VHH binders against Tubulin glycylase 3B (TTLL3B). Designs and how they scored, part 16

Target 1, 358 residues: Tubulin glycylase 3B (TTLL3B), of Drosophila melanogaster (Fruit fly) (q9vm92r272to629)
Amino acid sequence: LEERMAFIEDYQQTQARSLLLYVREHQPAELISENGTIFSTTLDFALGKVKKMVRHAEHYSLDDARIKPPTPAEIVENQTFMVQSTDVLKSNAKFKVSEKVMAEYARLAGLYLDQIESLRPDYRWDGSRNLWILKPGYQSRGIGIVIRSSLDDILQWTSNNQNKKYIVQKYIERPLLIYRTKFDIRQYMLLTITDTKVSIWTYRDCYLRFSSQEFTMDDLRESIHLTNNSVQKRYKNKTNRDSRLPKNNMWSLDQFKNYLRIMGAPDGSWSKTYNGFKQNLVAVVMASLDETELLQNAFELYGCDFMLDEHYNPILIEINSTPDLSPSTEITARICPMVLKDCIRVVVDLPKNPTAAT
Short names: E, the ipSAE of ESMFold2; O, the ipSAE of OpenDDE; V2, 0.75 times the mean of E and O plus 0.25 times the DockQ between their complexes.

## First folded at step 4 (VHH)

Design d43 (from d42 with A98R E104D H109T E112Y Y113F; framework vhh_8fcz_2; at its last look DockQ between E and O 0.57; V2 from the best seeds 0.00; counts 0 for: grease 25.6 > 24.2, SAP .687 > .668)
Fold by ESMFold2-Fast, scan of step 4:
Structure d43 (fold): chain B 358 residues (1-358), chain A 126 residues (1-126)
Amino acid sequence: as target 1 above (358 residues)
Amino acid sequence: QVQLVESGGGLVQPGGSLRLSCAASGFTFSDYAMNWVRQPPGKGLEWVSDISYSGGSTTYADSVEGRFTIIRDNDKKMVYLQMTSLKTEDTAVYYCARGPSWFDLSTGTYPYFDYEGQGTQVTVSS
């Protein structure tokens, strides 16, 4: 119940940010009409919602804080806002305000979005579509994953599929693309116990997985949006897809680094990305220590999936406790057996003959 | 006896090139990732590059990316570091190192190695 209320609040906050993003990204003259059906009160509501988010981000550090139920007046205001903002975002409805007034709202939208994004950098990954991804809690490899934009559809899907314990997450609408194509990065993580200490390891190799089609938000098909190889291997690559992308839909780390050089990425972009992997993974492990079960001299291997934003900041999508180590492509046939062998070397061989460069 | 023997160091002008070699013996070379690490005068060890057991995957420190290339020959049990566009900051003793391809976050920024060689001096000066 409380989880349902928390999600509804997150959805409504995301709708407010989506409207402001839309306003920021369009010229004022494009947003208005003398016969417009949307009034300035809709923009005032969105700005007020984001301002409250800024206040909360500055003062709250506990995400398990109790969410207060909305008043009847707040319910009506939220419902009105959802209808009006959806008409703008999905039906191209126009505001009935002057161009000067609209320009001022665009300026305020930019200001408030900059404020919340400085406190919540993860919000920079969001677009104006308010899309959510629903994942089965115990399944991996892309099976059963759906993308939804409607609050009612999400709540109904979750209710109809309670036995599968779905996780609902904001869909990343603005990932970094390579040659107009979506990708993710598989990064392995190892947890070990040595003496009385838990150690965290990241594998020094990783690989990229590409969608079989060019990225578009106008079509939510899994062949465009789910980069997992178990999904993508079912699809042929589109003929209009950039020919520089691999036919097997994977790149090595070295191929990605070569791409960064060719495209003129800033020096240090990969180091920034890898440092972000480290920070994300340490944070997750430290938050989850009560749930971590390791036997003395045993290990737990995880497959971690990342996307990147346009500034090469990593976005952790999923951690798989039973990662697929099968040789599904030439790249995985090379990497996966070595991951397993190197796990044994760290857990068994290295502690018996330790020599370290620090 | 695990043994790693580096060679190819020397004095070179800024903008010049050098190729370092490492001869491995005493273990199944093709089962291990190999690394180059360096120690500048008066500073700690800095990881430079690694190469997977097959040679199919390479990783570079950001400071050398685009200038250095790591290559291996499993039949000859050799790993090489081709260095181009050398800078005075590249002056260091360079070590060949064996280890698993796991980076230990508990020890900081350097990969954990089970063996390293005796080193070869590279000096970039005019």
Scores: ipSAE 0.404, ipTM 0.607, lowest interface PAE 1.2, mean pLDDT 80
Fold by OpenDDE, look of step 5:
Structure d43 (fold): chain B 358 residues (1-358), chain A 126 residues (1-126)
Amino acid sequence: as target 1 above (358 residues)
Amino acid sequence: QVQLVESGGGLVQPGGSLRLSCAASGFTFSDYAMNWVRQPPGKGLEWVSDISYSGGSTTYADSVEGRFTIIRDNDKKMVYLQMTSLKTEDTAVYYCARGPSWFDLSTGTYPYFDYEGQGTQVTVSS
């Protein structure tokens, strides 16, 4: 129940940001009409909500699990806001305000968004559609993953599938694309736990996975928005997809680097990305250590999936404790066996030679 | 028997270039990441660069990034280090080292390696 409430709050906050983003990205004249049905109170509400987010981010984590139930009045206000904001975002409803007033709202929207994005950089990846991805809690390899925009749909989905514990995450609406196609990077991570030490290892090699379809937000099908091989192998590459993309929907790191060169990416872009991997993974592991009993003298291999932003910053989207190491493509046929061999070297050979440099 | 033999070291002026070579034998070369490490006079071992088993992934220490390039030829069982814009601080014995492609984030200094060559001396001096 608390998690549900937290999600609802997060959804509503995201809606507020989405509305403000929408306002920021459009000309005031485009947003208003004499016959407009949306009132300024909707904008006020959105601004207020984001302002509150800013305050919270400055002082404490917004992810605080202790969310107070909303008052009846707040519930009504939120409902009204959701309806009105949805009308704007989905149906292009217009505001019944003057152009001058709308311009001011746009200014404020920009201001508050900049503030919150400075505190929460991850919000920059959010779009205006307030989309969420629902994943089964168990290793689904992409099975049963759905993307939804409606709060009611999301809640209904989770209610109808009570037997499956679902994880709800904000969908990244503005990912870096390659030739208009969604991709992620599979990065391997090894955790080793000894009596005295927890070590985090990152593999130096990785690979990219592509969707078989061109990316579009107008179609939320898995063939477009998921990159897992288990999902994409079911689909044929569309003919309209860029011919420069691989038929097997995978790139080696070398191929990606070549692409970066072709695109004129700054020197060190990959280094930046990889460093970002390390930082993110350390953060996640450290956060989990507080919650998990560590098995002594154990190791675990993880597949970590990252998306990139336009600046080649990585966004961690998933960690898999039992990654698929099948040689399904020429890319995986090469890297997966090597990952395993190298795991053995680290787990078995290193302990046998404690003086070995690592 | 695993062997790594470095060559190409020498005396060079600041701003100059050198290309180091490492010949590998006694193991499946393409199954291992390769590293260059160096030991400056009076200092400890410093990781310089690594290259993955396939050559697709390369990394560099901050101190050499943009100046050094590591490449490998799996057919010839060779790894190379092209050094440019050499500085006096680059003076060291350079070693080729074999290892897995795992990087230990806890140490953050150099990847694991189990064998290294005898080294080749690089001296950068006016």
Scores: ipSAE 0.640, ipTM 0.830, lowest interface PAE 0.5, mean pLDDT 91
Fold by ESMFold2, look of step 5:
Structure d43 (fold): chain B 358 residues (1-358), chain A 126 residues (1-126)
Amino acid sequence: as target 1 above (358 residues)
Amino acid sequence: QVQLVESGGGLVQPGGSLRLSCAASGFTFSDYAMNWVRQPPGKGLEWVSDISYSGGSTTYADSVEGRFTIIRDNDKKMVYLQMTSLKTEDTAVYYCARGPSWFDLSTGTYPYFDYEGQGTQVTVSS
């Protein structure tokens, strides 16, 4: 119950930001009508929500910030906001205000969004659609993953599947795209445990995986949004997809670096991205060590999936403890065997990394 | 059967340039990252630079960054170190060495194996 309340609050906060993003994206005249059904109090509520979020982010309170159950009056207020904002975002409903008033709301929306995004940089990745990804906890290789936008649909889905442990995460609506196509980056990580020491290793090479279709948020199907190979191998590439993208839907790191050069990315962009991979992976591993028992003289290979933002900063999506190393393309036929050979070289052959005695 | 043969060293004035070569044989060259390491007179080994197995990624010690360039040619099984703006501190025997492509977060380095060649002497002196 506590988890459900926390998700509902997160969803409602995201809806408020989504509405303000929508207002910022449009000309004030496009948002209004004499016969509009949306009241300015809906905007006042969204602005208030975001202002409260700014206050919380600025203070970094050490107090218990547990979500309190809403009062009956707050429930009605929230429901009214959700209905009205959904009508705007999903049905293009119009505000019943003057153009001058709407322009002032647009100015305030921009101001408040700039404030919260400066405090929470990850909010820059959100769009106006309030999308969430639902992943089965027991099965995470693209099977059973769905993307939903409706709070009611999400809550119904989890109620219908209560014996399946679902993970609900905010969907990243503004990923970096290459030729209008979504991709992720498969980065390998190795953990070695020697005597009393845990060492974290990142592989120097990686590869990109592309969707078979152009990115759009108007269609939430897996062939567009789930870039892992086990999903994409079931689909043919759409004919309108940019012809510069590979038919096998993979790029080597060298191909990505060449793309960065052609697009005029700042010098050192890949080094910055790779350093970000290292930092993200160290943080996750260190957060997890208190919950794990160390097996002496062991090693584990992980497949880590990243997306990038518009500034080439990494966004860690998933760490897979059973990565697929099958050579299915010319790209994986090169890198996957090398990853395995280099694991052995690190564990067995280096003088500073003795092999475990059994 | 494994051989790494370094060459191209010599005497150079400060500010000069030199290009070192490393010829590899007896192993699958494209399976390894390659390194240059050096031993200054009376001192221990100092890592200089590395290059990924594909040649797509390079790193350099702070003391040489911007002045040295590591290059590989997998078809010819060669590694090169292009050195410019040489300083007296660059005087050393230079070796090439193989290494895996795993980055060690705890040391902040790419590891390398023991060198296997005779090295090539670089002397920077006026």
Scores: ipSAE 0.535, ipTM 0.804, lowest interface PAE 1.1, mean pLDDT 82
ESMFold2 (binder alone), look of step 5: mean pLDDT 81; pTM 0.815

Design d44 (framework vhh_8ghr_2)
Fold by ESMFold2-Fast, scan of step 4:
Structure d44 (fold): chain B 358 residues (1-358), chain A 127 residues (1-127)
Amino acid sequence: as target 1 above (358 residues)
Amino acid sequence: EVQLVESGGGLVQPGGSLRLSCAASGFTFSSDYYIGWVRRAPGKGEELVARIYPSSGSTSYADSVKGRFTISADISKNTAYLQMNSLRVEDTAVYYCAAGPSWFELSTGHYPEYDYWGQGTLVTVSS
């Protein structure tokens, strides 16, 4: 129940930010019409919601956060906002305000978005579509994953699939694309627990997985949006897809580094990305260990999936405790056996010989 | 203690061949280290041209050199080689040997892309 209330609040806050993102990213003249059906009160509502989010993020820890049931008046106000903002975002409805007034709203939208994004870095990945990805709460390899934009659809889906305990997460609408195509990066992580310490390891090699079709937000099909090989191997690459992309839908790290060089990325771009993998994985593992006691003398291999933003900052999307190690391409046929062999070295040989992993 | 020493660079004509050597000390090729060759040309970024995992013999190559370059390792000599055939003017660069363990322990708190680098050796391909 509490989780349902928290999600509904997050969805409504995301809608307010979505409207402000849309306003910030369009010219004022494009947003207005003399015959516009949307009024400044819709923008005032969105600004008010984001301003409250900024104050909450500045003043309260998560332990102090309380979600109260909305009053009947607040339910009506939220419902009105959802209808009006959706008309703007999905039906291209126009505001009935002057260009000067719209320009001021765009300035304020930028200011408030900059403020909340500095406090919530994950918000920088959001676009204006308020999309959510629904994943089963266990190992999936892409199976059972769906993308939804409607609050009612999301609540209905989770209600109809309660036995699968779906995880609901914001869809990353602004990932870095390669030749207009979505990708993720599979990074292996090993967690080792001995009698003396907990150690987190990342494998120095990784690989990219591409969608079989060009990225578009106008079509939410899994062949466009889910980069898992178990999903993508079901689809043939579309004829209009860029021919520079691999037919097997994977790139080695070497091929990605070559792409960065050809496209003129700064020399340190991959180093920045990998350092971000490290920071994200350490943070997640340390948070998990603080909450859950782990068994002594254990090890676990994880497949970690990342996307990148336009500045090569990594976005952790999933950690899989049962990673796919099958030789599905020439890249995985090379990497996966090495990962397994090297795990034995760290887990078995390092405790007996401290130099085995070096 | 860990050192990488390159040799074998020089001037060669287009279509010619060169063999670069990387002598490693301070770690053993029978351990789980990777060895890579990275090149840097003026006005262009760094490119990893070839990588080998000496303990298994597994190799990978950049598309720009695949079929022309061969990386190998001699575990007994603790030395890696880059055999460069059918050289082109665009292969002109400083070539660096780089190495690091296959699993990187995050709790050490640092990130270089490579743990260890050689001094670099110049390869010039001109007529």
Scores: ipSAE 0.354, ipTM 0.615, lowest interface PAE 1.6, mean pLDDT 81

Design d45 (from d44 with R51D; framework vhh_8ghr_2; at its last look DockQ between E and O 0.26; V2 from the best seeds 0.00; counts 0 for: pae E 2.6 > 2, unsure alone 64.95 < 65)
Fold by OpenDDE, look of step 10:
Structure d45 (fold): chain B 358 residues (1-358), chain A 127 residues (1-127)
Amino acid sequence: as target 1 above (358 residues)
Amino acid sequence: EVQLVESGGGLVQPGGSLRLSCAASGFTFSSDYYIGWVRRAPGKGEELVADIYPSSGSTSYADSVKGRFTISADISKNTAYLQMNSLRVEDTAVYYCAAGPSWFELSTGHYPEYDYWGQGTLVTVSS
């Protein structure tokens, strides 16, 4: 129940940001009409909500766990806002304000968004559609994954599938694309637990996975928005997809680095990305350790999936226990056997010889 | 102490060939290190040219050198090689030999690049 409430609050906050983003990204003349049905109060509400977010982020650790239950009045206000903002975002409803007034709202929207995004950089990825991805907790390989925008749909979906623990995450609406195609990076992580130490290891090599289709938010099909090989192998590459993309929908790390050079990425971009991997993985593992009884003298291999933003910051989207190590492509046929073999060095050789190469 | 020593660089005409060598000491290729050749051209960033996993013989190449360069390793000599054929002016760079493990422990601050580097050898391709 608490988690549900927290999610609803997050969804509503995201809706406010989404509306402001929408206002910022459009010309004032495009947003207004003499016969408009949306009033300035909707914008005032959105601005107020984001302003509150800024204050909280500045003064309080944004611990969603401390969210107070909304008052009955707040519930009504939120409901009204949700309806009106949805009309704007999904049905292209227009505001009944002057162009001058709309321009001012756009300015303020930009100001407040910049403030909150400076405090919460992850909000830069949210876009204006307020989309969420629902993943089954027990399933891997993209099975049962759905993308939804409606709060009611999301809540209904989770209620109807109570037997299935679903994870709800904000969908990244503005990912870094390569040749207009969505991709992620599969990074392997090894966790070792000894009597005295928990160690996190990352593998030197990684690879990229591409969708078979060009990225578009106008079509939410899995072939476009999921990058898992298990999903993409079922689809043919679109004919209009860039010819520089691999037919097998995978790149090696070296191919990616080459792409970065071609694109004129700053020196050290990969290092930045990797450091981001490190930070994210350490954070996730440490958070998990507090909740889990540690099994001594154990190890586990994980596949960690990352997306990138335009600045090559990684976004952790999934951690898979028992990752697929099948040689499905030339890339995986090379890297997967090596990963397994090299795990033995860490798990078996290193304990016997602390100076052993890993 | 781990040391990597490059040799074989020099001046060559376009279309020519060179063979670089990297002699390693302080560790053995049988210990399953990755060995890489990284080049730095004037005014450009670092580029991984090729790498090899000596224990398995697995190799990888940059697209810019595929079909022209070949990386190899002699475990018995603890030496890696880069055979460079059909050299181009754009191949002009300082070439570094580098070595590193497969797994990096995050707590120790390891990076996915290389732990050990040679001093580099200059390759100049000019008419």
Scores: ipSAE 0.588, ipTM 0.808, lowest interface PAE 0.5, mean pLDDT 90
Fold by ESMFold2, look of step 10:
Structure d45 (fold): chain B 358 residues (1-358), chain A 127 residues (1-127)
Amino acid sequence: as target 1 above (358 residues)
Amino acid sequence: EVQLVESGGGLVQPGGSLRLSCAASGFTFSSDYYIGWVRRAPGKGEELVADIYPSSGSTSYADSVKGRFTISADISKNTAYLQMNSLRVEDTAVYYCAAGPSWFELSTGHYPEYDYWGQGTLVTVSS
């Protein structure tokens, strides 16, 4: 129950940010009508919610107060907000305010969003759709994963599937797209553990995985939004998909580098991205070392999945301890055997002093 | 045993060209190695000049040589090449061919670790 209530609060906070993002993305005149059905109190509620989030996210507090349970009036106020904000975000409902008043709300929305994004940089990857990804706990390689936007649908889905322990996670709404199509990057990482050190290795090569369809937030099907190959191999590419994308839905790193050059990406964009992979992976490994027991003289191979934002910054999505190394395309048929062979060479040569040692 | 043998070094004038070769024996380029050229100038440390992963054709270059040097590999001859154009006095160094795994160890340095090294070939750029 406590997990359910915590999720409901998180969903409501995200709805408030989604509404403010929607307001920021539109001109004030586009948002209003003299016949509008949406009250200005909906905006007041969203602004208040985000301002409260800013206060709680600050590094220190001078006057801490314990959060009290919502009153019955606050529960009704939350429900009213959810209805009206959903009408705006899903049905393009209009505000009944003057353009001057709407412009002031837009200014405040930008201000409050800048504040919270400064404190929580990951929020810049969110959009206005309040989308959540539901993953089954049994690790299905994409099977059983759904994306939902409605609080009621999410709660009903988890109730209907009680035999599966679902994980509910905020969906990244602003990924970098290639030819209007979502992708991720599979990066291999090797962790080697000796009696003298823990070493983190990243493979020099990697590959991209594309969805079979153009990206849209209006259609939440797995063929659009889940880029892993085990899902995408079940689908045919849409006929309106950009023909420059690979038919097998994979690119080599060289193909991605060529794309960056053709699109005029800044010099060194891949080097910046790859350094970001390294930094993310070092941080995660160092954090996990504080809380885990490691076997001496061991190694582990991981499949790491990244997305990029619009500025080529890496977003670490998942580290998979059982990566699939089966050849499924010409790309994986080349790379996966090499990763395994190169992994074995590192492990076999790991001892640095073959002579005069115990 | 694995051997890397460089050739093609020598004396050239500034603005001239040289082509270095690295013949490998005891392993094949297409299997599981990437090939690099590393140079050591007198009184300086080592600099990775260029590398290639023959199985994908992926290349990289030091900023100091971009646009002037080209690395290539002929898998059938098990030989890597470094074409050096528009040579400068600052390019004077011993050039080593090296081969190693495709993994970068994040804790040790800014260039890849190599398993095998050639003997080196001297390139001197002077008037």
Scores: ipSAE 0.209, ipTM 0.547, lowest interface PAE 2.6, mean pLDDT 78
Fold by ESMFold2-Fast, scan of step 4:
Structure d45 (fold): chain B 358 residues (1-358), chain A 127 residues (1-127)
Amino acid sequence: as target 1 above (358 residues)
Amino acid sequence: EVQLVESGGGLVQPGGSLRLSCAASGFTFSSDYYIGWVRRAPGKGEELVADIYPSSGSTSYADSVKGRFTISADISKNTAYLQMNSLRVEDTAVYYCAAGPSWFELSTGHYPEYDYWGQGTLVTVSS
């Protein structure tokens, strides 16, 4: 129940940001019409919502943060905003304001988005569609994962599938694409506990997993949007897919580095990406250490899934505590046995001989 | 105990070629180590020019040397090589062979972190 209320709030905040992103990304003249059906109050609501998010994210407002139930007037305002903003975002409804007024709203939208994105850098990966990914809480290997944009659909889906304990998370709408195709990066992480000290390790090699067809937001099928090998192995590569992409839907790290060179990525882009892996993994592990149950294991291997943004910043999608290490392709046949073999140095040799490891 | 010994450096004219060798002792190339070539020119920081994971044959190169340099490893000889072709004056540097683990502890610093370093070999590209 509390989780439901928290999600509804997250959805509504994301809708406000989505509207402001849409306004920021379009010319004022494109957003308005003399016959427009959307009024400036919709933009005022979105700006007010994001301004409240900024205040709550700042340190000074933390001590004053209190959960209040919405007033009847606030409920009506939220409902009106959801209807009107959805008309803009999904039906291309136009605002009935002057171009000068729209330009001022676009300026304010940019200002407020910059403020919240400086406090929440992960928000830079969102588009204007307010998409969410629904995953079953058990190990499904991609089975039962769906993408939804409607609040009612999401709530109905989770209600109808309560036995599967679905996890709801924001879908990343603006990933880096390779030859118009979605990918993720499987990065292995090893967590060790020695003398109650936690050490975080990452494997120097990794691999990319591609979707079987070109990326499009016009179609939310799993064959386009879910890069897991268990999902993609069920689909044949489409004939219109770029021929430079591998038939087995995986690239080695070296193939990715070569791609970065060919596409003219800035020098140090991979180093930047890897440093981002470090920042993301340290943050997640440190946050999880408050849950003392994680310190019960002396050794734990994780498969971490990342996407990249257009600036080669990594976006952590998922951490799998029981990663699939089976040789599903030539790349995994090479990497997975090495990952397992190499754990011996860290788990067995390092405690006995410190010079054997790093 | 663990040692990396470089050889093959020297003076060469622009457009020439050199092959650097790195003989490793105290561990084998069937182990879980990356072998890299790192160079340092006078007054400049370190640049990783190439690395190899001998067990898999996976390689990577800095953009400044791609198409000109080739890294390789001979597991039976426990020796890594850097074949340097089409050498330029700006390739003049001390070249170090370095080795580091496949599992990198995130608290130790920049990637790639190398634990073992050779003494270095000077490569001078001039007329």
Scores: ipSAE 0.373, ipTM 0.610, lowest interface PAE 1.5, mean pLDDT 79
ESMFold2 (binder alone), look of step 10: mean pLDDT 78; pTM 0.787

Design d46 (framework vhh_h_nbbcii10_fgla)
Fold by ESMFold2-Fast, scan of step 4:
Structure d46 (fold): chain B 358 residues (1-358), chain A 129 residues (1-129)
Amino acid sequence: as target 1 above (358 residues)
Amino acid sequence: QVQLVESGGGLVQPGGSLRLSCAASGFTFSSYSDYALGWFRQAPGQGLEAVAAISYSGGSTYYADSVKGRFTISRDNSKNTLYLQMNSLRAEDTAVYYCAAGPSWFELSTGHYPEYDYWGQGTLVTVSS
């Protein structure tokens, strides 16, 4: 229940940021109408919400308090805000304010968003759609993943699918695109256990997986938004997709590095990305360490999925404990057998210990 | 076609300093900066010992306990060169030092590599009075 309350608060905060982002990204004249149905109180509410988020982020280390349930008055205010802001974001409803007043709200929206994004850099991955991705707790190559925008739909979905123990995460609406197409990066991680010592290894090679269609937020189909090869195998590449993208929907690391050079990315962009992979993976492993469970295994291979932001910062999407190692393309036919072979080299360095797991 | 060439070895007195260099050819650090690089040594009659390792970006380094605080590993991707700055040298540092590159797995906390793809020929460092 506390997790439910925390999610509802996160959803409402995301809605406020979404509205301000929408306002920041449009000209004032485009947002208003003499016949507008949305009033300035909706913008006042969003600004107030984000201002509170800024204060909380500045004092996070001092305020590790539990979320308090809202008062009846706060429930009504939140419901009114959700209805009005949704009309703007999903139905293109217009504000009934002057252009001068709208321009001032756009200025304030930019100011407050800059403040919260400087404190929460991950918020720059969000767009104005307030989209959430629902993943089953046991992940299996994109199977069972859904994208939802409605709070009620999300809560109902997770309630109806308790047996799958769904994880709810903000959908990354602004990933880095290559030739207008969504991709992720498969990075292998090896975890080795010797008695009580845990070691984390990262594979030197990786590969990119592309969607079969150009990226658009106007269509939430899995062929556009889920880059898993098991999903993308079911779709043919669209004719309007950039012809420089591979027919098999994968790039090697070398092809990606070549792309970075051609596009004029700063030297060291890949090194920055890979250092971010390392930082993310170490943090996740340390946070999820189960000493008793891990002592049963000599090693475990993981497939780690990342997207990138516009600055080549990695965004960890998923860690898969049963990665697909089938030779589905020329790239996976080369990499996957080598990953398995090289796991043996790492395992040979472990102390000779006759355990059931070795 | 990848080649590693070590230089900078020689005879030095205890307490002295020496800088080893490893020049790479057949690949560039800027275009293939995912190569992890390390220094290994082999003392007379002993096995191979890992001394120091550095990730392609320089963001992660490893040092053996025997050299920690005395040796510094660094890389210059513009010059395709790996360095090992060796300070406060001791008689036990006497060994042939090897440069190595291209391991398939990199251990994130220790920088240890179970198998290196490419090795240099070695450079002798002798610490003696």
Scores: ipSAE 0.039, ipTM 0.407, lowest interface PAE 5.0, mean pLDDT 78

